# VH-VL binders against Putative bifunctional riboflavin kinase/FMN adenylyltransferase (ribF): the designs that were tried, part 22

Target 1, 179 residues: Putative bifunctional riboflavin kinase/FMN adenylyltransferase (ribF), of Geobacillus thermodenitrificans (a4it50)
Amino acid sequence: MKVHEANQGLTLPGSVVAIGAFDGVHQGHQAVLRQAVERSRQLGVESVAYTIDPPPRCRFQGSRMLTTLQEKLDRFAVLGLNHAVVAHFDERYAARRVDAFIRELTALNPREVIVGQDFRFGRNREGDVALLRRHFPVRIVQTVCCADGQRISSTRIRELIERGEWEQSTVLLGWPLSS
Below, E stands for the ipSAE of ESMFold2; O stands for the ipSAE of ESMFold2 at other seeds; V2 stands for 0.75 times the mean of E and O plus 0.25 times the DockQ between their complexes.

## First folded at step 12 (VH-VL; framework fv_axatilimab)

Design p6 (from m5 with light chain A34N; at its last look DockQ between E and O 0.66; V2 from the best seeds 0.00; counts 0 for: pae O 6.8 > 2)
Fold by ESMFold2, look of step 12:
Structure p6 (fold): chain C 179 residues (1-179), chain A 123 residues (1-123), chain B 107 residues (1-107)
Amino acid sequence: as target 1 above (179 residues)
Amino acid sequence: EVTLKESGPALVKPTQTLTLTCTFSGFSLSTSGVGVGWIRQPPGKALEWLADIYWDDDKYYNPSLKNRLTISKDTSKNQVVLTMTNMDPVDTATYYCAHRPYDFFSGYPFDYWGQGTMVTVSS
Amino acid sequence: DIQMTQSPSSLSASVGDRVTITCLASQDISDYLNWYQQKPGKAPKLLIYDASNLETGVPSRFSGSGSGTDYTLTISSLQPEDFATYYCQQYYSYPLTFGGGTKVEIK
């Protein structure tokens, strides 16, 4: 898997792009990422995971990260992604608007863009899924829930870890806990 | 159109518990990456942040209030509730609820505010 | 906790004047700084987010600048409707904190 900085201007002749913070690469994230890999193979193009470091919740709210950046990238590679594009928080939040994000995605020539159900990128909703669909074919992956109907999320996994509920947190995460 | 409105008692006695409700429209706390915060302003004084709650039920509290605060949501009613225990005359203030967007790139400003509700704490 | 110090606490200026309000953070907050305007009897209104981004519908005479610990709100040509109190607010880390406010009066 090749790793790129978002500000490098990566250009591809075609792609399937999965977008998300992917903190922990938990089972819900894996559903999105595996779909990107499958679709890229069906369409004969390369798969890209577009992610941000650190995740916004960890930066703004002090939530602890479930993985380091390198651990996250290693998990993308295990899932079979061809590329990872990493937006660093300083570059993204200090320098870029919705339009810049659209231009960067356009350079990847996406045949499909895959996002989770709760994805947002425009503060005033200018950049929600409808805007993405004006530029790209967008596939929405439904929120993955555990057996009790609650969503699998980085927030819930962090709560389980804080309580010492290691077995359940590992099940929801789908990987060994970090160090 | 995003709107928020605070409701609750205008007068509370010292030691009592204050319960405030924020009722909102134009967004949902069940499906959008968004939060609601509570901020207060004593008469003639600066703004003070109290608590935030997010769509996924993450909660954050101002630690200076010694665990007096509880925040919760009822997404089916488009409501957020703040409870503040052991009220004191120094807690007299206008209380606001405000919308906080969740943005993959941008920060979390309080971009829409309710009109505020004045709460007086007096024996 | 990150302390936010605004200066001046109040000022008076004429229509057309350039007005500058400063906000000093007790540590580097990396542009995680918002500015709000509050008119008497009203709720605060967002003006500037992330130090320098103008909120939709805010007149272009308002601008934000600065970095690190030092931030500035500028009104390039003061108008009668700009009398208000202005607050900065950091969101670099919890607890969220506001500056003490700057009251702007039109002569």
Scores: ipSAE 0.146, ipTM 0.661, lowest interface PAE 4.3, mean pLDDT 84
Fold by ESMFold2 at other seeds, look of step 12:
Formats: structure tokens, sequence, C-alpha cells
Structure p6 (fold): chain C 179 residues (1-179), chain A 123 residues (1-123), chain B 107 residues (1-107)
């Protein structure tokens, strides 16, 4: 798997791009990422994980990351992604970040962009997926729930770890706990 | 259209527990990333943030008031509840609830506010 | 905690004047700063988010600028409806903190 920084200028003749923070690469994230890998194979193009470091809630709220960046990238590689593009929040001017994001995605020539059900992109845009759909074909992957009906999320997993609920946290994560 | 409305008692006595309810429409706390915060403003004074709660039940409290505050949600009723124990006359303020959006690249302002509810603490 | 120092605490101005209000953060907040307008008896209203982005429906006479620790709200030509108190607020880290406010009054 090749790793790139955002704004590095990666250009592909075609791709399927999965977008998300993917903290922990838990089983809900894996649904998105595996669909990107499978669709890329069906379309004869390469798969890309477009991710953010650090995850937004960790940046703004001091929440613990479930994985280091390298651990996250290693998990992408295990899932079979061809590329990872990492965006860093040290860049400023939100409007220019949105423009740069669209430009970067356009250079990847995406046949499809895959996001989780909960992905939001533009703050004051009704249906923020709608902005992406003006530029690209977008697929939404449904939220993954465990057997008791609770959704799988990085926040839920972090809370279970804090409470010492190791067995359930490992089930939701789908990987061994790092510590 | 996002709307929020605070409800609760206008008068409480010192040492009592205040319970405020934020009832909202136009969004759901089952939507990933979204949050509701509580902010207060004593008469003639600046705004003070109290607590946030998010869709995944993640909670943040002002550390100056942490042991006095409890925030919870009922997503089926579109409500967030703030409880503040051991009220004192210095807690007299207008209390607001406000929406916090989620955005992958952008910030999290308090973009929609309730009208506020005035709470007076006196004997 | 990140302290937000707002200056001036009040000012008097005439309709048509250019008004500037500053916020100083106790540390670099990387443009994670919002500005709110509040009229007496009303809830605050978001004007500017992320230091420089106008909220939908806010008149273009309002602008935000600055970086790092120093941020400015400018009203290029003050209108009668702009007499209010203005607050900055950082969201770089918890606890979220507001500036002390700047009351803009008619001269």
Amino acid sequence: as target 1 above (179 residues)
Amino acid sequence: EVTLKESGPALVKPTQTLTLTCTFSGFSLSTSGVGVGWIRQPPGKALEWLADIYWDDDKYYNPSLKNRLTISKDTSKNQVVLTMTNMDPVDTATYYCAHRPYDFFSGYPFDYWGQGTMVTVSS
Amino acid sequence: DIQMTQSPSSLSASVGDRVTITCLASQDISDYLNWYQQKPGKAPKLLIYDASNLETGVPSRFSGSGSGTDYTLTISSLQPEDFATYYCQQYYSYPLTFGGGTKVEIK
C-alpha cells in the first residue's frame, strides 16, 4: 500500500475512494473500506482510503485515539487498500481546504466515493453528501450495529476501554487492543 | 429548520437542584457527530459554557462546575437534560441550549440557539 | 484553560463608522474561533465561524481576520441594527471559553 500526504498531487487513471477518520478501523469502518476494495476490483481500478490525522474529535476535544496513525495505516494495508491519502489539520482556511479536497479527489479520477452513513462534509449545506454528489458518484454504507442493536463507534469503544469492558471492546473493534 | 427551546423552573432556592430540559427539532441526536451544549449568562455578564453532549453519549463538562453538572439525552423525545446541584445566588443566569454541528473538515460553532430561560436563585 | 481577552470592553460609535473588536487568546488556537452578536434580551447569534467565514445571512459588512493568538471582528460601516454586544469564543480545546464581550453603543 502506498501512503501519500494530502496536497501531494497524487493522480490516478481511476479509483474508488473511501473517506473517513477511521479511528481504530473498527468493524463499522471495515465495512466502508472493504466495500471500496471490492468495488475497485469490480471496476478494474485502484482503491484509496482518504483519512484525517488526528481524528476530528481527538483534535477538538482531547479524546484518546484508538490507534496511532501508523497502526491505522497498517490496518488499511491488511484490508487490501492500494493507497492511503492522509490529510493533516495543520492546514487552515476551511473554504480553501474544501476546494483542495475536491481538487485532490478529482485528481484521483474516482469512479465511486464511499462514505459511512454518518459522514458530513459541508457545515451549512443541506445534505452535505449532496455537495460530493455534484462532483462524484457517492455510495453510502449503512451504520453497523452489534447484536444488541447498539451502533459501533470509536467513542463507544473508547468508553468500554475506560470502564474495563475489554471483551466487548475487542468485539466491536475487530482487532486486538493495543494497550 | 433547527429549533431548540429550554424549559424549567424560573425560581429555585439555594441548595436545590436545577433541572433544565432542551427540546429540539430539525435534527436528531442519533445522527453521528451532532451535539447539544448548554451555556449560561448571568445578568449583565459574559457567556459561560457548561456542558456538551454528543450523539454517542460522549459528555464534556466545565471543570469549574464538573461535580455539580449532569447532562443526559433522550433521543426518542428529542430532548437533552441538564441537572445542576447545590444552586447558589451566583448561579442566577439565563440558560441556553445550542446545537453543535458535525463537519469532517470544519469547526463546531454553536450555530443554533434556544431563546434561553431565566433562572433566579434566591431565598 | 484558554483565556480569551476581548478589547475594548465597550465602545461608542456613530452610524457609518468602521468598528474593530479584538480577541487575544492565551495560546495559539489555529483559527478555531467564532464570533457571536447578542442584542439585549435575545440569544446570541452566530456571525463568523473559524475566524473568517461568514455565517449564512450575515451582512458582508461583517468580517473576521487574524491568526494564532490575535483575532479581529470588523464592521465596515456600522448600521443601527449593529448596536449590540459581541463575543468571541474558542473551540480549540475544552473547556470552551468566551471573551468578556464588547458592547457597541450609539454615540
Scores: ipSAE 0.032, ipTM 0.612, lowest interface PAE 6.8, mean pLDDT 82
ESMFold2 (binder alone), look of step 12: mean pLDDT 92; pTM 0.942

## First folded at step 13 (VH-VL; framework fv_axatilimab)

Design q1 (from k3 with heavy chain V34E; at its last look DockQ between E and O 0.61; V2 from the best seeds 0.00; counts 0 for: pae O 2.7 > 2)
Fold by ESMFold2 at other seeds, look of step 13:
Structure q1 (fold): chain C 179 residues (1-179), chain A 123 residues (1-123), chain B 107 residues (1-107)
Amino acid sequence: as target 1 above (179 residues)
Amino acid sequence: EVTLKESGPALVKPTQTLTLTCTFSGFSLSTSGEGVGWIRQPPGKALEWLADIYWDNDRYYNPSLKNRLTISKDTSKNQVVLTMTNMDPVDTATYYCAHRPYDFFSGYPFDYWGQGTMVTVSS
Amino acid sequence: DIQMTQSPSSLSASVGDRVTITCLASQGISDYLAWYQQKPGKAPKLLIYDASSLESGVPSRFSGSGSGTDYTLTISSLQPEDFATYYCQQYYSYPLTFGGGTKVEIK
């Protein structure tokens, strides 16, 4: 898998791009990423994971990361992604972030953009999924739930870890707990 | 139309626990990206952020007050509750709840505010 | 913690004046800055987000500028309803912090 900085101008003749913070690459994230790999093979193009470092929850919401950036990238590689594109928060000024994001995705020439059901883009109508759809074909992957009907999320996994519920957190994560 | 309103006691004695409720409409804390925060303002002084809670039950607290604050929500009632323990006269302030959304990249500022509720801490 | 220093703490101005309020962050905040207006007995009202983006329904005489650590709010032609206290706020990182406020008064 090749790793790129978002602002360095990766250009592809075609792609399927999965977008997310992917903190922990838990089983809900894996559903999004596997769809990207599967669709890229069906369409004869390369798969790309577009992610941000650090995740917003770690910077703006005070949550700790479930993985380092390198651990996240290693997990993308295990899942079979051809490329990872990393957007760094410190390289992205607030007013420019939507336009930079669209420009970076446009260069990848995506045949499909794949996001999870919880994906948000923009505050209101300016950058939501509908705006993303004006530029690209977007596929939404349904939220993955555990047996009790609750969603699998990085927040729930962090809560389980904080309570010392290691077996449950590992099941939801789908990987060994990282240091 | 997004609206928020604070409710709770106007007077609290030192050492007591303050409980404030924010009741809102025009959005739901079941919706991804939605959040509610609490901010206070002592009379004639600057604003101070206290705590945030989000749709996925993630919670954040001002570190200077961390041991005193608890934030919770009741999504079915469109309510957020803040408790603050061991109240002191310096905690006398107007307390606001406010809407704060976020997305894949970042959080946003507080775009809709309640009217505020004045809480006085005195014997 | 990121400290936000506003200046001046107060100013006097006449209707029609151009008013400029400065906000200094203790470190770079990459334009994650908001400006609020607050009138006596009222909640703050969001004017500007992302340093320079005008909130819906806010008059165009308000503008924000700056970058890095130095930010400004400008009122191009002060109106009677603009006499209020103005606050900046960073949302670059937790804890969220506000400036000390700038009271704009009638000269």
Scores: ipSAE 0.469, ipTM 0.807, lowest interface PAE 2.7, mean pLDDT 87
Fold by ESMFold2, look of step 13:
Structure q1 (fold): chain C 179 residues (1-179), chain A 123 residues (1-123), chain B 107 residues (1-107)
Amino acid sequence: as target 1 above (179 residues)
Amino acid sequence: EVTLKESGPALVKPTQTLTLTCTFSGFSLSTSGEGVGWIRQPPGKALEWLADIYWDNDRYYNPSLKNRLTISKDTSKNQVVLTMTNMDPVDTATYYCAHRPYDFFSGYPFDYWGQGTMVTVSS
Amino acid sequence: DIQMTQSPSSLSASVGDRVTITCLASQGISDYLAWYQQKPGKAPKLLIYDASSLESGVPSRFSGSGSGTDYTLTISSLQPEDFATYYCQQYYSYPLTFGGGTKVEIK
């Protein structure tokens, strides 16, 4: 798997791009990432995970991250992604971040862009999913639940870890817990 | 339509603990990216940020108030509670709660504010 | 902590005047800057976010500019309802910090 900085301009002849913070690469994230790998194989193009480091607000509390960046990238590689594109918060200006994001994605020539149900982008329709759909075909992957109906999320996994429920947190995460 | 409203005592004696409640509607703290902050303003003076709490229970405090602040939420009641210990006459201010969302990249400023509640600290 | 220095602290102006308010950050804040308007006895109202983006429902006579550490709020033609106190605020990092305010008064 090849790792790229978002601002250095990876260009591909075609791709399927999964977008997310992917903290922990839990089983819900894996549904998104696996769909990108499978769709890329069906379409004969390369798969890309577009992610941000650190995840939102984690830059103020790095110890709340489920994974380091390297652990996250290693998990992408295990899932079979061809590329990871990493955006760093401190390298992006507020007013132009949406345009930069769209230009970076456009250079990847996405046949599909895949996001999870919880993906949030923009506030005043700047950079929302509708804007993204003006430029690319977008597929939304629905929230993954356990058999008991509870959703799999980074927040729930963090809560389980806080309570010392390590066996359940490992089941939802699908990987060993980070030290 | 997003609304927020502060409630709590108008008068507090020095050394007492202040508890303020923010009740809101038009959004939920169960929703990814949503947050609520507290800001105060002494009469005739500038705004001062106090604390933020987010949907995932992440919390931030103004370090200048050195462990006097606690922020918590009750998502089922659409409430956020601020507790401030050891009140002093210099803490006399209007206290506001306000909405502050985050997205994939970053945070936004306070876009919706409550009307504020005046708290006077006097002996 | 990022200190926000706002100038002037007050000004007097007439209806129709062009008004400029300056905000200086003690370090770069990458355009994570907001401007608020506050009238006596009222909560602040968001005018500008991300340094230059106009909040919905805010008149187009308000504009924001600047980058790095130096930011400006401009009112192109002052109206009677614009007499208020204006605050800048950075949201680049915690703690969140506000400028000292600029009171715009009737000349």
Scores: ipSAE 0.433, ipTM 0.778, lowest interface PAE 2.3, mean pLDDT 86
ESMFold2 (binder alone), look of step 13: mean pLDDT 93; pTM 0.948

Design q2 (from p1 with heavy chain D57E; at its last look DockQ between E and O 0.71; V2 from the best seeds 0.00; counts 0 for: pae E 2.4 > 2)
Fold by ESMFold2, look of step 13:
Structure q2 (fold): chain C 179 residues (1-179), chain A 123 residues (1-123), chain B 107 residues (1-107)
Amino acid sequence: as target 1 above (179 residues)
Amino acid sequence: EVTLKESGPALVKPTQTLTLTCTFSGFSLSTSGEGVGWIRQPPGKALEWLADIYWDEDKYYNPSLKNRLTISKDTSKNQVVLTMTNMDPVDTATYYCAHRPYDFFSGYPFDYWGQGTMVTVSS
Amino acid sequence: DIQMTQSPSSLSASVGDRVTITCLASQGISDYLAWYQQKPGKAPKLLIYDASSLESGVPSRFSGSGSGTDYTLTISSLQPEDFATYYCQQYYSYPLTFGGGTKVEIK
């Protein structure tokens, strides 16, 4: 798997791009990433995981991240992604961040952009998804829930870890806990 | 139309626990990225951020007050509750709740505010 | 923590004046900066986000500028309804912090 900085101008003749913070690469994230790998094979193009480091709500509390960046990238590789593109928060000015994001994705020539059901882009949920669709074909992967109907999320996994509920956190995560 | 409204006691005695409720409409805390924060303003003084809570139960507290604050939500009632322990006369302020969404990149500022509720801490 | 220092703390101005209010962050905040207007007895109202973007419904006489640590709110021609207290706020990182405020009064 090749790893790129978002600001380095990666270009591809075609791709399927999965977008997410992917903290922990938990089973819900894996659904999105596996879809990208599967679709890229069907379409004869390369798969890309577009991610941000650190996750937006974790950057000042790095101890709350489920994985280091390298552990996250290693998990992408295990899942079979061809490329990872990493956007760094501290390199992204507020007023320009949306345009930079669209420009970076456009260079990848995505045949599909794959996001989870909880993905947000911009301030207005429905309008912002529609804005993304004006530029790219977007596929939404439904949120993965555990057997009791509760969503699998990085926040829930962090809470389980903080309570010492190691067995349940490992089940939701789908990987050994980061050491 | 997004609206928020604070409710709770106008008068609290020192050492008591303050409980404030923010009731809102026009958005849901079941929706990804949605958040509500609490901000206070002592009379004639500047605004001070207290706490945020998001749709996924992620929470952030002002470190100077962290041991005194608890924030929670009841998504079915469109409510967020702030609890502040060991109240002191210096905590006399107008307390506001406000909407603050996040997206994939970052958070946004407080775009919709409640009208505020004045809480006086006095014997 | 990122400290936000506003200046001046107050100013007196006449209708029609151009006024500027500055906000200094203790470290770079990459334009994650908002300006609010607050009238007595009322909640703050968002004017500017992302340092220079006008919130919907805000008159064009308001503008924001600056980058890095130095940010400015400008009112190009002060109107009677603009006499208020103005606050900057960073949302680059937690804890969220506000400036001390600038009270704009009638001269």
Scores: ipSAE 0.504, ipTM 0.818, lowest interface PAE 2.4, mean pLDDT 87
Fold by ESMFold2 at other seeds, look of step 13:
Structure q2 (fold): chain C 179 residues (1-179), chain A 123 residues (1-123), chain B 107 residues (1-107)
Amino acid sequence: as target 1 above (179 residues)
Amino acid sequence: EVTLKESGPALVKPTQTLTLTCTFSGFSLSTSGEGVGWIRQPPGKALEWLADIYWDEDKYYNPSLKNRLTISKDTSKNQVVLTMTNMDPVDTATYYCAHRPYDFFSGYPFDYWGQGTMVTVSS
Amino acid sequence: DIQMTQSPSSLSASVGDRVTITCLASQGISDYLAWYQQKPGKAPKLLIYDASSLESGVPSRFSGSGSGTDYTLTISSLQPEDFATYYCQQYYSYPLTFGGGTKVEIK
């Protein structure tokens, strides 16, 4: 798998792009990423994981991440992604980050963009996926739930770890706990 | 239309626990990217951020208040509750709740505010 | 913690004046800065987000500029409804912090 900085540009003749913060690469994230790999093979193009580091700046200070960047990238590679594109938002002018994102995606020539149900893009109250669909074909992956109907999320997994509920956190994550 | 309204006591005594409720409409804390924060303003003084809570139950607190704060939500009632323990006269302020949206890139500032509720801490 | 130093703390101005308010962050905040207007007895109102982006419904005489640690709010031609206190706020990292405020008074 090749790893790229978003601001250095990657240009492809075609792609399927999965977008997300993917903290922990838990089973919900894996559903999105596996679909990108499968669709890319069906369409004869390369698969790309577009991710951010750190996760959204204001909400992630300190060490609330489930994985280091390298651990996240290693998990992408295990899942079969051809490329990872890493965006570093802390050095971008805030007002232009959306334009940079659209430009970076456009260069990948995506045949499909794949996101989870909770993906947000922009401030628009009309719907975040609708904004993205004005630029690209978008596929939404259904939220993956555990047996009790609760969503699998990085926040849920972090809370389980903080409470010492190791077995359940490992089940939701689908990987060994990092330290 | 997004609206928020604070409710709670206007007067508390020193050492008591303050409980404030923010009731809002025009958005839901079941919707990805939505958040609510609390900010206070002592009379004639600057604004001070207290705590945030997001749709996914993530929470952030001002460390200067030494774990006196607890924030929670009741999504079905469109409510956020702030609890502040061991009140002191220096905590006399107007308390605001405010909407704070978030997307894949970052959080945004507080775009909609409640009118505020004045809380006086006095014997 | 990121300290926000706002200056001046107050100023007097006449209708039609150009008003400039400065906000200095103790470290770089990558344009994650907001400006608010607050009138007596009212909640703050968001004017500018992301350092230079005008919030919907805010008059074009308001503008934000700056980068890194140094940010400025400008009112190009002061109107009677603009007499208020103005606050900057960073949302680059927790804890979220506000400047001390700038009271704009009628001269």
Scores: ipSAE 0.535, ipTM 0.823, lowest interface PAE 2.2, mean pLDDT 87
ESMFold2 (binder alone), look of step 13: mean pLDDT 93; pTM 0.949

Design q3 (from p1 with heavy chain Y54W W55Y; at its last look DockQ between E and O 0.78; V2 from the best seeds 0.00; counts 0 for: pae O 2.9 > 2)
Fold by ESMFold2, look of step 13:
Order: sequence, then structure tokens, then C-alpha cells
Structure q3 (fold): chain C 179 residues (1-179), chain A 123 residues (1-123), chain B 107 residues (1-107)
Amino acid sequence: as target 1 above (179 residues)
Amino acid sequence: EVTLKESGPALVKPTQTLTLTCTFSGFSLSTSGEGVGWIRQPPGKALEWLADIWYDDDKYYNPSLKNRLTISKDTSKNQVVLTMTNMDPVDTATYYCAHRPYDFFSGYPFDYWGQGTMVTVSS
Amino acid sequence: DIQMTQSPSSLSASVGDRVTITCLASQGISDYLAWYQQKPGKAPKLLIYDASSLESGVPSRFSGSGSGTDYTLTISSLQPEDFATYYCQQYYSYPLTFGGGTKVEIK
């Protein structure tokens, strides 16, 4: 797997791009990432994980990420991604973050962009995925729930860890816990 | 359109517990990236942030007040509730609830505010 | 905690004047700064987010600038409806903090 900084201007003749913060690369994230790998193989193009480091919520609470950046990238590689494109929080000052994002994706020539149901793009809640669809073909992967019907999220995994519920947190994560 | 409205008592006595309810429409706290915060403003003074609650029940409190504050939500009723214990005359203020979102890139400031409710603490 | 120091605390100006209000953060906030307008008896209204981005429906005479720790709100030509108190606020990290406010009054 090749790792790129978002501002390096990676250009591909075609791709399938999965987008997300992917903190922990938990089982819900894996559904999105595996779909990107499978679709890229079907379409004869390369798969890309487009991610941000650190996730936005980590700024507000200062909570530890479920994974280091390197651990996240290693997990992408295990899942079979051809490329990872990393956008760094500190490289995105104020306005134009959306324009840079669209430019970076456009250079990848995506045949499909794959996001989870929880993905948000822009402040306009009414146009989140629809706004992205004005630029690219978008596929939405359904929210992954465990057997009890509760959704899998990085926040819930951190909550389980804080409560000492190690077995459940590992099941939802799908990887050994990191420190 | 997004709207928020605060409700609760206008007058409380010192040492009592204040309970305020924010009722909102135009968004849901079951939706990823949605949040509601509480901010207060003593008469003639600056704004002071109190607490946030997010769609996934994550909560954050002003550390200078954290032992006195509890925030909760009822997503089915589109309500957020703030309680503040041991009220004191210095807590006399207008209390606002307000909406803020985040997206894949970052968090955003409070874009929609309730009208505010005045709470006077006096004996 | 990130302290926001806002100046001046008040100013007097005439309709048509250019008005500038400054906000200094105690550490870098990476342009995660908002400006609000508040009229007496009303809730604050968001004017500027991300230091320089104009909120929808806000007149273009309002602008924000600055970076790092130093930020400025400018009203290019003051109008009668602009007499209000203005607040800056950082949303870089918790706790969220506001500046002390700047009251803009008719001279």
C-alpha cells in the first residue's frame, strides 16, 4: 500500500475512494473499506482510503485516538487498500477545506466514492451526500450494527473501554486494543 | 428551519437546583454530527459556555462548573435538559441553548440560538 | 484554557465609519474563531466563522481576518442596525471561550 499526503497531488487514471476518519478502523469502517476494495477490483481500478488525521472530535476532548496514524494505516493495508491519502488537520486552515477536498478527489478520477451512512460533508445538513454526488458517483454503505441492534462507533468503543468492558470493545473494534 | 426554545423557571432561590429544557426542531440529535450547547450571560456581562451534548451522547462541561452541571437529551422529544445545582445570586443570567454541528473536516460554532430565558436567583 | 482578549471594550462611531474590533487568543487556534453580533434583549447572531467566512445572510460590509492568535472583525461602513455588542469565540478546543465583548455605540 502506498501512503500519500493529501497535498502531494496524487493523480490516478481511475479509482474507488472510501472516505472517513476511520478512527480505530472498527467493523463499521471495515464495511466501507472492504466495499471500496471489492468495487475497485470489479472496475479494474485502484482502491484509495481518504482519511483525516487527527479526527475532528479528538481536538475538542483531547481524548486518545483509538489508533495511532501508523496503526490505522497498517489496518488499511491488511484490508487490501492500494493507497491511503492522509489529510492533516493542521494543514487545513480556515476556509477552502472543502475546495481542497474536491480538488484532491477529482485528481484521483474516482469511478465511485464510498461513504458510510454517518458521513457528513459540509455544513448544509440537507445536502450532505447530495452535495458530494454533484461531483462524484457516491455509494452509501449501510450502518453496521452488532447482534443486539446497537450501532458500532468510535465513541461507543471508547465508552466501553472507559467502563472496563474490554471484551465487547474488542468485538466491536475487530482488532486488538491499542494503547 | 432550525429553531430552539428554552423553558424553565424565571425565579429560583439560592441553593435550589435549576432545570432548563431546550426544545428544538429542524434537526435531530440522532443524526451524526449534531450537537446542542448551553451558554449563559449575566446581565451586562459576557457570554459563558456551560455544556455541550452530541448526537452520540458524548458530553462536555465547563470545568469551572462541572460539579454543578448535568446535561441530558431525549432524542424522541427533540429536547435537551440542563440541570445546575446549588444556585447562587451570581448565577443570575439569561440562559441560551444553541445548535452546533461538525462534519468530516471540523467542528463549527453555534449557528442557531434560542431566544434565551432569564433566570433570577434571589431570596 | 484558551483566554480570548477582546478590544476595545466599547467604542463610539458614526454611521458610515469603518470599525475594527480585535480579538487575541492566548494560544494559536488555527482560525477556529467565530464572531457574533448581539443586540439588547436578543440572542447572539453568528456573523463570521472560521475567522473569515461570512455566514449566510450576513451583509458583505462585515469581514473577518487574522490568523494564529490575532483576529479582527471589520465593519467597512457602519449602518444604523450595526450598533450592538460583538463577541469573538474560539471553538478550537474545550472549554469553549468567548471574548469579553465590544459595545459599538452611536457617537
Scores: ipSAE 0.436, ipTM 0.788, lowest interface PAE 2.3, mean pLDDT 86
Fold by ESMFold2 at other seeds, look of step 13:
Structure q3 (fold): chain C 179 residues (1-179), chain A 123 residues (1-123), chain B 107 residues (1-107)
Amino acid sequence: as target 1 above (179 residues)
Amino acid sequence: EVTLKESGPALVKPTQTLTLTCTFSGFSLSTSGEGVGWIRQPPGKALEWLADIWYDDDKYYNPSLKNRLTISKDTSKNQVVLTMTNMDPVDTATYYCAHRPYDFFSGYPFDYWGQGTMVTVSS
Amino acid sequence: DIQMTQSPSSLSASVGDRVTITCLASQGISDYLAWYQQKPGKAPKLLIYDASSLESGVPSRFSGSGSGTDYTLTISSLQPEDFATYYCQQYYSYPLTFGGGTKVEIK
């Protein structure tokens, strides 16, 4: 898997791009990433995980990251992604961050952009997907729930870890704990 | 149209527990990236942040008041509740609830505020 | 914890004046700075986010500038409705903190 900085721009003749913070690469994230790998193979193009480091919740809110950046990238590689594009928190703030994001995606020539149901882009959730759809074909992957019907999220996994619920947190993650 | 409204007692005696409810419309705390915070302002003084709660039940408290504050939500009623224990006359203030979101890139400041509710702590 | 220091604490100005308010953070906040306007008896109103981005519906005479630790709110030509108290606030990290406020009064 090749790793790229967002600002230096990867250009591809075609791609399938999965977008997300992917903190922990938990089973919900894996649904998005696996879809990107499968669709890229069907379309004969390369798969890209477009991510941000650190996740905004960690920088903005002080939440503990479930993975280091390198651990996240290693998990992308295990899932079979061809490329990872990493946007950095300090590089992606300012009035123009939305425009820079669209420009970077455009250079990848996406045949499809794949996001999870909870993806938020801008301050209006439906407007976020609509904005992306003006530029690219967008697929939304439905939220993955565990056996008890609750949604899998990085917040729930962190709470389980804080309570010492190691076995359940590992099940929701789908990976061994990074410590 | 996003609106928020605070409700609760106007008068509280020292040592009592204050419970404030924020009722809102125009967004849901089941929607990813949505958050509600509480801010207070003593008469003639600056604003002070108290607590935030997010759509996934993640919570943050002002460390100066952490042992006294509890924030919770009832997503089905579009309500957020703040409880503050051991009230003291210095806690006399207008209490506001306010909305703020985050997105893929970052968090945002408080873009919509309630009108505020004045709470007086007096014997 | 990030401390926000506003100056001046108050000022007197006339309609048409250019008004400048300064906000200093105790450490870098990477432009995660908001400016609010508050009139007596009312809730604060967001004017500026991300240090320089104008909130929808806010008149263009308001502008924000600065970076790092030093930030400025400017009102290019003060109007009668601009007499209020102004607060800066960082949202770079918890705990969220506000400046002490700047009261802009009619001379």
Scores: ipSAE 0.348, ipTM 0.765, lowest interface PAE 2.9, mean pLDDT 86
ESMFold2 (binder alone), look of step 13: mean pLDDT 93; pTM 0.951

